# Ledger of designs, part 24: VH-VL binders against Sushi domain-containing protein 2 (SUSD2)

Target 1, 195 residues: Sushi domain-containing protein 2 (SUSD2), of Homo sapiens (Human) (q9ugt4r445to639)
Amino acid sequence: RLASAFGDPHFVTFDGTNFTFNGRGEYVLLEAALTDLRVQARAQPGTMSNGTETRGTGLTAVAVQEGNSDVVEVRLANRTGGLEVLLNQEVLSFTEQSWMDLKGMFLSVAAGDRVSIMLASGAGLEVSVQGPFLSVSVLLPEKFLTHTHGLLGTLNNDPTDDFTLHSGRVLPPGTSPQELFLFGANWTVHNASSL
Below, E stands for the ipSAE of ESMFold2; O stands for the ipSAE of OpenDDE; V2 stands for 0.75 times the mean of E and O plus 0.25 times the DockQ between their complexes.

## First folded at step 21 (VH-VL; framework fv_miptenalimab)

Design w01 (from v01 with heavy chain S105N; at its last look DockQ between E and O 0.87; V2 from the best seeds 0.67)
Fold by ESMFold2, look of step 21:
Structure w01 (fold): chain C 195 residues (1-195), chain A 123 residues (1-123), chain B 107 residues (1-107)
Amino acid sequence: as target 1 above (195 residues)
Amino acid sequence: QVTLVESGGGVVQPGRSLRLSCAFSGFSLSTLGYDVGWIRQAPGKGLEWVAEIYWDDDKRYNPALKSRFTISRDNSKNTLYLQMNSLRAEDTAVYFCARDRYWDNRGWAFDIWGQGTTVTVSS
Amino acid sequence: DIQMTQSPSFLSASVGDRVSITCKASQGISSYVAWYQQKPGKAPKLLIYDASTLQSGVPDRFSGSGSGTDFTLTISSLQPEDFATYYCQQLHSYPLTFGQGTKLEIK
């Protein structure tokens, strides 16, 4: 099943719920205990071509680890544009080849502006540049059914529980925009759990 | 019912400092997703945005004022502050505090304002 | 800085008239525009946000339109209590700039 985050940032959960959360900081996109899968993202204000800061935010980095796999971060590259990939906090080079077989995952880079990650579980991520921000897509195989939490929702074919807080409490259907901000903020990554 | 009350205005000489306060009632400054800030209006002139402080204590300033003005808050007193240093005649204005709805980017606006406090910078 | 240019600066109209005030941004700001009404000696009052959404408690005769760079506030049937100065504000990028204002006088 497919979930995504892009733009301002806009989220489409695994069960198809749409929402916008203009967050600042680092957030849990996905946790799945089945394989110990963790996906986190950083949201920051944008910078316009004239150097001024936008009031709105978008995603600028995403990090992933599954079980004892390597930790991969994909982020916007400062100097050259496009995407920069970090392996365990160290920048990787794709000048020799466009792919790498890492511990627990396989990476491929297309044209320097799209990164695909395949995890041992069969889960996949695609990260690409979108304007001043990045776009993230997450694809989960069926075995993750009933095993996900975070901003991308609970994958169980029931969108009514997609807004589940870290505590396990579910926000009701028809959640107001302010309550939706509560949901987003609830999934903040703290320093101790940061990838 | 949410109420904002500014205080600390007055007449001061150029080069001096002044601290404005804004007391909140019916609303906690720690509430997620709301920003609070200052807007000023010189006599007979339009509105000028001064600064805002986020619920998470991050801050933004009008670039023309950033070197001299500091926004801060004290959540235990539920009070917003504006420290104004090296005051100049052009800082003479009514200073309003106001609340901004950050949680909804399609609802951004200063939805509640205080009555204002007057600062006059004159020799 | 994004400049917000209001037009006209002064407007005189009769009760019952339809009036429009425009605001032009120096660059695209999507729909991140608010409109405020300010009466003499009072704080501004929010009328419209997101370019076209009416704030709760604001009369239906007020409306907003536009996106990108060109925005309009319209009062469909002017009332005596609408005598005031009107401001637009962009909230797209810092600093959060206001237009210079439009003073509306009832004649």
Scores: ipSAE 0.515, ipTM 0.783, lowest interface PAE 1.3, mean pLDDT 86
Fold by OpenDDE, look of step 21:
Structure w01 (fold): chain C 195 residues (1-195), chain A 123 residues (1-123), chain B 107 residues (1-107)
Amino acid sequence: as target 1 above (195 residues)
Amino acid sequence: QVTLVESGGGVVQPGRSLRLSCAFSGFSLSTLGYDVGWIRQAPGKGLEWVAEIYWDDDKRYNPALKSRFTISRDNSKNTLYLQMNSLRAEDTAVYFCARDRYWDNRGWAFDIWGQGTTVTVSS
Amino acid sequence: DIQMTQSPSFLSASVGDRVSITCKASQGISSYVAWYQQKPGKAPKLLIYDASTLQSGVPDRFSGSGSGTDFTLTISSLQPEDFATYYCQQLHSYPLTFGQGTKLEIK
């Protein structure tokens, strides 16, 4: 099942719910206790080609870890418009090869603007540059049913519970924009949990 | 009812400093999703954005004023501040504090304003 | 910076008239435009946000339209209390900027 986040930023949950959230900071896109999968994203104001800073935000970095796997972060490169990939906080060089077998994951970089990550669980991520921001797609095997939470929702074929707070409280579909903002903010990554 | 009340304005000589305050009532500055800022208006002129402080404490400034003006807030006092240094005659204006509806990404705007406080810089 | 060119700067009209004020952005700003009304000695009052959404409590004779670079504030039938100065504002990018204003006077 596929979920995505892109633009400034628009979210499509695993169960097909659409919403926007313009918070600034780091947020939990996905957590799954099944494999201790964690996907986090950083949302920041964008910089237009003319140097102007947008008021709206977009994803500028995505980090992923599963269990005791390596930590991979994909972020927008400063001034280049391309991608940087970090392995356990160190910038990777892809001059020698465009793919790497890592601990608990496989990494592939294409043309400097797309990164694919395959996890041991079968989960997959694709991070790509889209304008001034990143797009992220997360693909999960069916075994993750009922085992996900975060901004990308609960994978259970029920879109009515996609706005589930960290506490487990479910906000109804069609929640107000203000409440939706609070939903997003509720999934803020605290410093101690930042990948 | 949400109210904003500016204070601290007055007459000062060029080169002096002044700190403006904006007291919020019926609304907590610690509320997520709202930005607050200052907008000024010189006598007989239009509106000019001065600075904004985000709900997450990040700040944005008018580039022309960034070197001399500092925006800050004290959530415990529910008060917004504007520290103005090296004041110039062209800084003479009514200074408004205002709340921005950032939580609504489709409805960003200053929806609530104070009455303004007057700053006059003259020798 | 994004410039908001507002026109006209001055407008004379009569009660009951339909009037329009335009604002042109120097670049595309989607619908991130607000309109304000200001009366002498008073703070600005929000009328329209998101280019076309009427602020709560504002009479429905006020309307906004536009997207991209061209925006319009329309008053369908002027009332005595509508004579004031109006400002557009872009909230797309920093620094936030206003139009120079339109003073609507009674003819």
Scores: ipSAE 0.688, ipTM 0.869, lowest interface PAE 0.6, mean pLDDT 93
ESMFold2 (binder alone), look of step 21: mean pLDDT 92; pTM 0.950

Design w02 (from v01 with heavy chain Y54W W55Y W103Y; at its last fold request DockQ between E and O 0.86; V2 from the best seeds 0.82)
Fold by ESMFold2, look of step 23:
Structure w02 (fold): chain C 195 residues (1-195), chain A 123 residues (1-123), chain B 107 residues (1-107)
Amino acid sequence: as target 1 above (195 residues)
Amino acid sequence: QVTLVESGGGVVQPGRSLRLSCAFSGFSLSTLGYDVGWIRQAPGKGLEWVAEIWYDDDKRYNPALKSRFTISRDNSKNTLYLQMNSLRAEDTAVYFCARDRYYDSRGWAFDIWGQGTTVTVSS
Amino acid sequence: DIQMTQSPSFLSASVGDRVSITCKASQGISSYVAWYQQKPGKAPKLLIYDASTLQSGVPDRFSGSGSGTDFTLTISSLQPEDFATYYCQQLHSYPLTFGQGTKLEIK
């Protein structure tokens, strides 16, 4: 099943719900207790080519860990363009090879602007550059059914509960823009939970 | 009803400092998705954006004023501040505080303003 | 900085007239424009946001249009209480700049 986040930032949940949330900070895209899978993203203001800072935000980094796997972060590279990959907070080099077999995951890099991550559970992430921001796709096998939480929603073939808060409370149909912002902000990552 | 009330204006000599306050009623400064800021208007002139503090406490400044002005807030007092140092004659203006609706990009605007406080810088 | 250029700077019109005020951005700003009305000695009041959406409580004789760089505020049938100065503001990029204003006088 596929969920994605891209642009300014626009989210498509696993069950197909679309929404936009101009977050400022780090957020839980996905948590799944089944495999202890955690995916987090950073949203920041954009910068135009002339150095002007935009009011709208987009994704600039994504981090993933499953169980006791290595922690991988993919982020926009400063000044040089393209993507930078960090393994346990240390920058990786793909000068000698375009792939790495890591603890609990497999990475591959294409053309310096697309990173694919395959996790032991069968979950996969694809990260690419999109304008001043990055685009993230998350693919989950069916065993994750009813096991997901976060901005990418609850995978249960029912989009009406995709806006589930950290507490377990579900926002009703017809959610106002203010309540949608509260949903997004409710999934803020704090220091102790940061990857 | 949301009300913004500025205070702390007055007549000061060039080179001195002044701190403006903006008290919020009917709205909490800790509310997610709203930013707050200052806009000024010199006599007979247009509106000039001064500074903004975000709901998550980041700040943005007019580049021409950044070296001399500091925005801050105290959520426990529900009050926004503007510290103005090294005042010059061109800082003479009415200073408005305003609420900036951020949570929905289709709704971005300064939706509520105070009535302003007057700062006059003269020798 | 994104410059917002309003025209005309001054406009005189009669009750019942249709008037238009334009605002041009120095670069593309999508629809992130607000329009404000300011009467003498008073704070600005929000009229329109997102280039064309009317703020609650604003009469429907006010309308906004445009995208990209060119934006227009229109008053379809001018009323005596519409005497004011009108400002556009871009909310696309910092600093959040205003146009220089258009002073509307009612005959």
Scores: ipSAE 0.709, ipTM 0.861, lowest interface PAE 0.7, mean pLDDT 88
Fold by OpenDDE, fold request of step 26:
Structure w02 (fold): chain C 195 residues (1-195), chain A 123 residues (1-123), chain B 107 residues (1-107)
Amino acid sequence: as target 1 above (195 residues)
Amino acid sequence: QVTLVESGGGVVQPGRSLRLSCAFSGFSLSTLGYDVGWIRQAPGKGLEWVAEIWYDDDKRYNPALKSRFTISRDNSKNTLYLQMNSLRAEDTAVYFCARDRYYDSRGWAFDIWGQGTTVTVSS
Amino acid sequence: DIQMTQSPSFLSASVGDRVSITCKASQGISSYVAWYQQKPGKAPKLLIYDASTLQSGVPDRFSGSGSGTDFTLTISSLQPEDFATYYCQQLHSYPLTFGQGTKLEIK
């Protein structure tokens, strides 16, 4: 099952719900207690090629960890294009090879603008540069059914519960833009929980 | 309902400073998803964006005014401020505070405005 | 900066007329455009946001259209209370910018 976030940013949940959330900060894209999988993203205003700052935000960094795996962060390089990959907060160099076996995950980089991460659970992430922001795709195996929460929703073939707050309260489909923004804000990552 | 009331305007000489206030009622400045800002209008002229403070307290300025103007807020007083230093004749204008519907990615706009306060800079 | 070129600067029309005001952005700004109405001595009033969405409480004789660089505000049948100055605004990028304004007067 595939979920994605891209652009300003536009979200497509695992169950196919579409919404836009222009948050400013770090947010939980996905948490799954099944394997202690955590995917976080940072949303910031964009910088156009001419240096102008956009009003809308987009994803500028993505971090992932599963259980006791390494922590991998993929971020825009100086907001000038290209990607940087951090392993446990240290910048990785891909001058020798374009792939790495890490603790609990496999990492590959293509053309300096696309990163693929395969986790031990079978979950996968793909992060790529698209305009001034990152695009993120998360692919989960079927065993994660009913076990996910965050901005990418609950994977359970029921789109009506995709707007589930951290408390467990579910906002109805077609909720107002104001309520939808509060839903997004509800999944803010606080400093202590930041990967 | 939501009401914005500007104050602090007046007549000042060039080089002086002035601080404007905007009191919010029926709406909390700490509400997530709303930005607030200042827009000014010189006599007989159009609208000019001055500055904006985001719901997360980050700030953006008109580049032409950034060095002299400072936007701030006091959530405990539910008041927005504009500190204006080194005032010039060209700063003469009605200054409006306004609320921005940032929460709606398909609805950005200043939906509520104050009545404005007049600032006159003259020797 | 993104420039919003508004036209015409002045428009004379009669009650019942159909009128259009245009704004051209110096670059693509999707639909991040708002339109305001301002009467003398009053604050601007929001009419349209997202280029074409009517603000609650605004008469449906007002409409907005356009995307990318060309935007239009239309009043299908002018009423006496519609004579005022109108402004477009882009909210795509900082600094936020307004059009020069269009003063709509009675003919």
Scores: ipSAE 0.909, ipTM 0.951, lowest interface PAE 0.4, mean pLDDT 96
ESMFold2, look of step 21: ipSAE 0.698; ipTM 0.856
ESMFold2 (binder alone), look of step 21: mean pLDDT 93; pTM 0.955
OpenDDE, look of step 21: ipSAE 0.804; ipTM 0.901
ESMFold2 (binder alone), look of step 23: mean pLDDT 93; pTM 0.956
OpenDDE, look of step 23: ipSAE 0.800; ipTM 0.903
ESMFold2, fold request of step 26: ipSAE 0.704, 0.696, 0.670; ipTM 0.857, 0.851, 0.850
ESMFold2 (binder alone), fold request of step 26: mean pLDDT 93, 93, 93; pTM 0.957, 0.957, 0.957
OpenDDE, fold request of step 26: ipSAE 0.907, 0.909; ipTM 0.949, 0.950

Design w03 (from v01 with heavy chain W103Y; at its last look DockQ between E and O 0.88; V2 from the best seeds 0.73)
Fold by ESMFold2, look of step 21:
Structure w03 (fold): chain C 195 residues (1-195), chain A 123 residues (1-123), chain B 107 residues (1-107)
Amino acid sequence: as target 1 above (195 residues)
Amino acid sequence: QVTLVESGGGVVQPGRSLRLSCAFSGFSLSTLGYDVGWIRQAPGKGLEWVAEIYWDDDKRYNPALKSRFTISRDNSKNTLYLQMNSLRAEDTAVYFCARDRYYDSRGWAFDIWGQGTTVTVSS
Amino acid sequence: DIQMTQSPSFLSASVGDRVSITCKASQGISSYVAWYQQKPGKAPKLLIYDASTLQSGVPDRFSGSGSGTDFTLTISSLQPEDFATYYCQQLHSYPLTFGQGTKLEIK
């Protein structure tokens, strides 16, 4: 099942709910206790062609860990204009090969602007450059059904509970823009849980 | 129900400093998704955006003023501040505080303003 | 910086007239435009946001249009209380610049 985050930033949950959340900081996209899967993203203001900072935000980095796997971060590369991959906070080189077999995950890079990550659980991530921001897609096998939380919602074929707060409280369908911002902010990453 | 009241304006000599205050009633400065900031207007001139501060204390400044002006707040007093250093004659203006609805990009605008406080920089 | 060029600087009109004020951005700003009315000695008052959405409590004779770089505020039938100075503002990129203003005067 597929969920995505792209643009300014626009989210499509696993159950197909769409929303926009101009967050600033680091957020939980996905947590699944089944495999101890954690996916976090950083949202920041963009920069226009003339160097001016936009007031709106988009995703600039994503990080993932599953269980006791290595921690992989994919972020926009400031100098080269592509993606940069970090293994446990250290930059990786793909000069000699376009793939790596890491602890608990397999990573591949295409054209310097697309990164694919396959996790031991069968979950997968695809990260690409989209304008001044990055795009993230998350693919989950069926065993994750009813096991996900975060900005990408609950995978249970019921979009009405996709806006579930960290406390377990569910925001109703037709949530106002202010309530959507509360939902987004509710999934803020704190220092202790940061990847 | 929501009101903003500026204070701390006055007449001051060039090179001196002044701190403006904006007291909020009916609204908490820590409310998620709102920005608050300062806009100024020189006599007979148009509006100029000065700075804003987010609910999480992140700040943005007019680049022409950033070296001399500092925005801040005190949540316990529900008060926004503007520290203005090294004042110049060109800083003579009415200074307004205002609120913006950042949580909804389809709603961005300064929807509530204070009455303004006047700063005059004169020898 | 994104420049907001407002036209005209002065506008003379009579009660009952239809008037339009334009604002042109130096770069694309989507629909992140607000319009304000300011009377002498008073703070600005929000009229329009998101280029075309009417603020609550504002009379429906006010309307906004445009996207990208070209924006228009229209007053369909001027009333005595509408004689004021009008400002556009872009909220797309920092700094959040205003147009220079349009003074709407009684003819």
Scores: ipSAE 0.598, ipTM 0.825, lowest interface PAE 0.9, mean pLDDT 87
Fold by OpenDDE, look of step 21:
Structure w03 (fold): chain C 195 residues (1-195), chain A 123 residues (1-123), chain B 107 residues (1-107)
Amino acid sequence: as target 1 above (195 residues)
Amino acid sequence: QVTLVESGGGVVQPGRSLRLSCAFSGFSLSTLGYDVGWIRQAPGKGLEWVAEIYWDDDKRYNPALKSRFTISRDNSKNTLYLQMNSLRAEDTAVYFCARDRYYDSRGWAFDIWGQGTTVTVSS
Amino acid sequence: DIQMTQSPSFLSASVGDRVSITCKASQGISSYVAWYQQKPGKAPKLLIYDASTLQSGVPDRFSGSGSGTDFTLTISSLQPEDFATYYCQQLHSYPLTFGQGTKLEIK
């Protein structure tokens, strides 16, 4: 199943729910206790070509870890339009090769604007540059059914529970914009949990 | 009912400092999804955005004023502040505090305003 | 910075008239535009947000239109209480900016 986040920023959950959340900060896109999979993203204001800062936000970084795997972060390189990849907080260089076998994951970089990550569980991520922001796609195998939560929702073929809070409380479909914002905010990454 | 009440205005000489306050009632400044800010209006002139503070305490300033003005808030007092330093004659204006609905990008606007407080900078 | 060029600066009309105020942004700002009404000695009052959504409590004789760079505030039939100064504002990017204002006076 595929979920994605792109633009400023628009989310499509694993079960096909669409929503926009313009929070500023770091947020949990996906957590799955099954494999201790964690996907986090940083949302920041955009910068137009003339240097003006937008009120709307977009993804500027994505971090992923599964179990005791390495931590990979993909971020916009000083908002210059390129990608920067970090392995356990250190910047990686892809001058010699475009792929790497890491602990618990496989990493590949294409043309400096797309990063693919394959996890040991079979989960996959693709991070690419789209305008001034990042787009992220997460692909999960079927074994993750009923085992996901975060902004990308609960993978269970039921879109009505995609707005599930950290507490387990489910907001109904068609929730108000204010409540939807609170849903997004509810998945803020605390400093201690930041990848 | 949400009300905003500005205070701290007065007559000051150029080069002096002044701190404005905005007391919020019926609304908590700690509420997620709302930004609050200051907008000023010189006598007989239009509106000028001064500064904004986010629910997460991040701040944005009018570039022309950033070096002299500081926006802050005290959630325990539910009060917004504007510290104005090195005041100039052109800073003479009515200063309004206002609330912005950030939680909905389709709703971005200053929906609630205070009555304003007058600042006069004159030698 | 994004400039909001508002026109006209002054408008004279009569009760019952249909009037329009325009605001042109120096660049595309989608629909992130608000309109305010201000009466002498009072704070501005929000009328329209998201370019065309009427603020709660505002009479439906007020309407907004536009997207991108050109925006319009329309009063379908002026009432005595509508004579005031009106401002457009862009909330797309920082710094936030207002139009110069339009003073609507009674003819």
Scores: ipSAE 0.762, ipTM 0.887, lowest interface PAE 0.5, mean pLDDT 94
ESMFold2 (binder alone), look of step 21: mean pLDDT 92; pTM 0.953

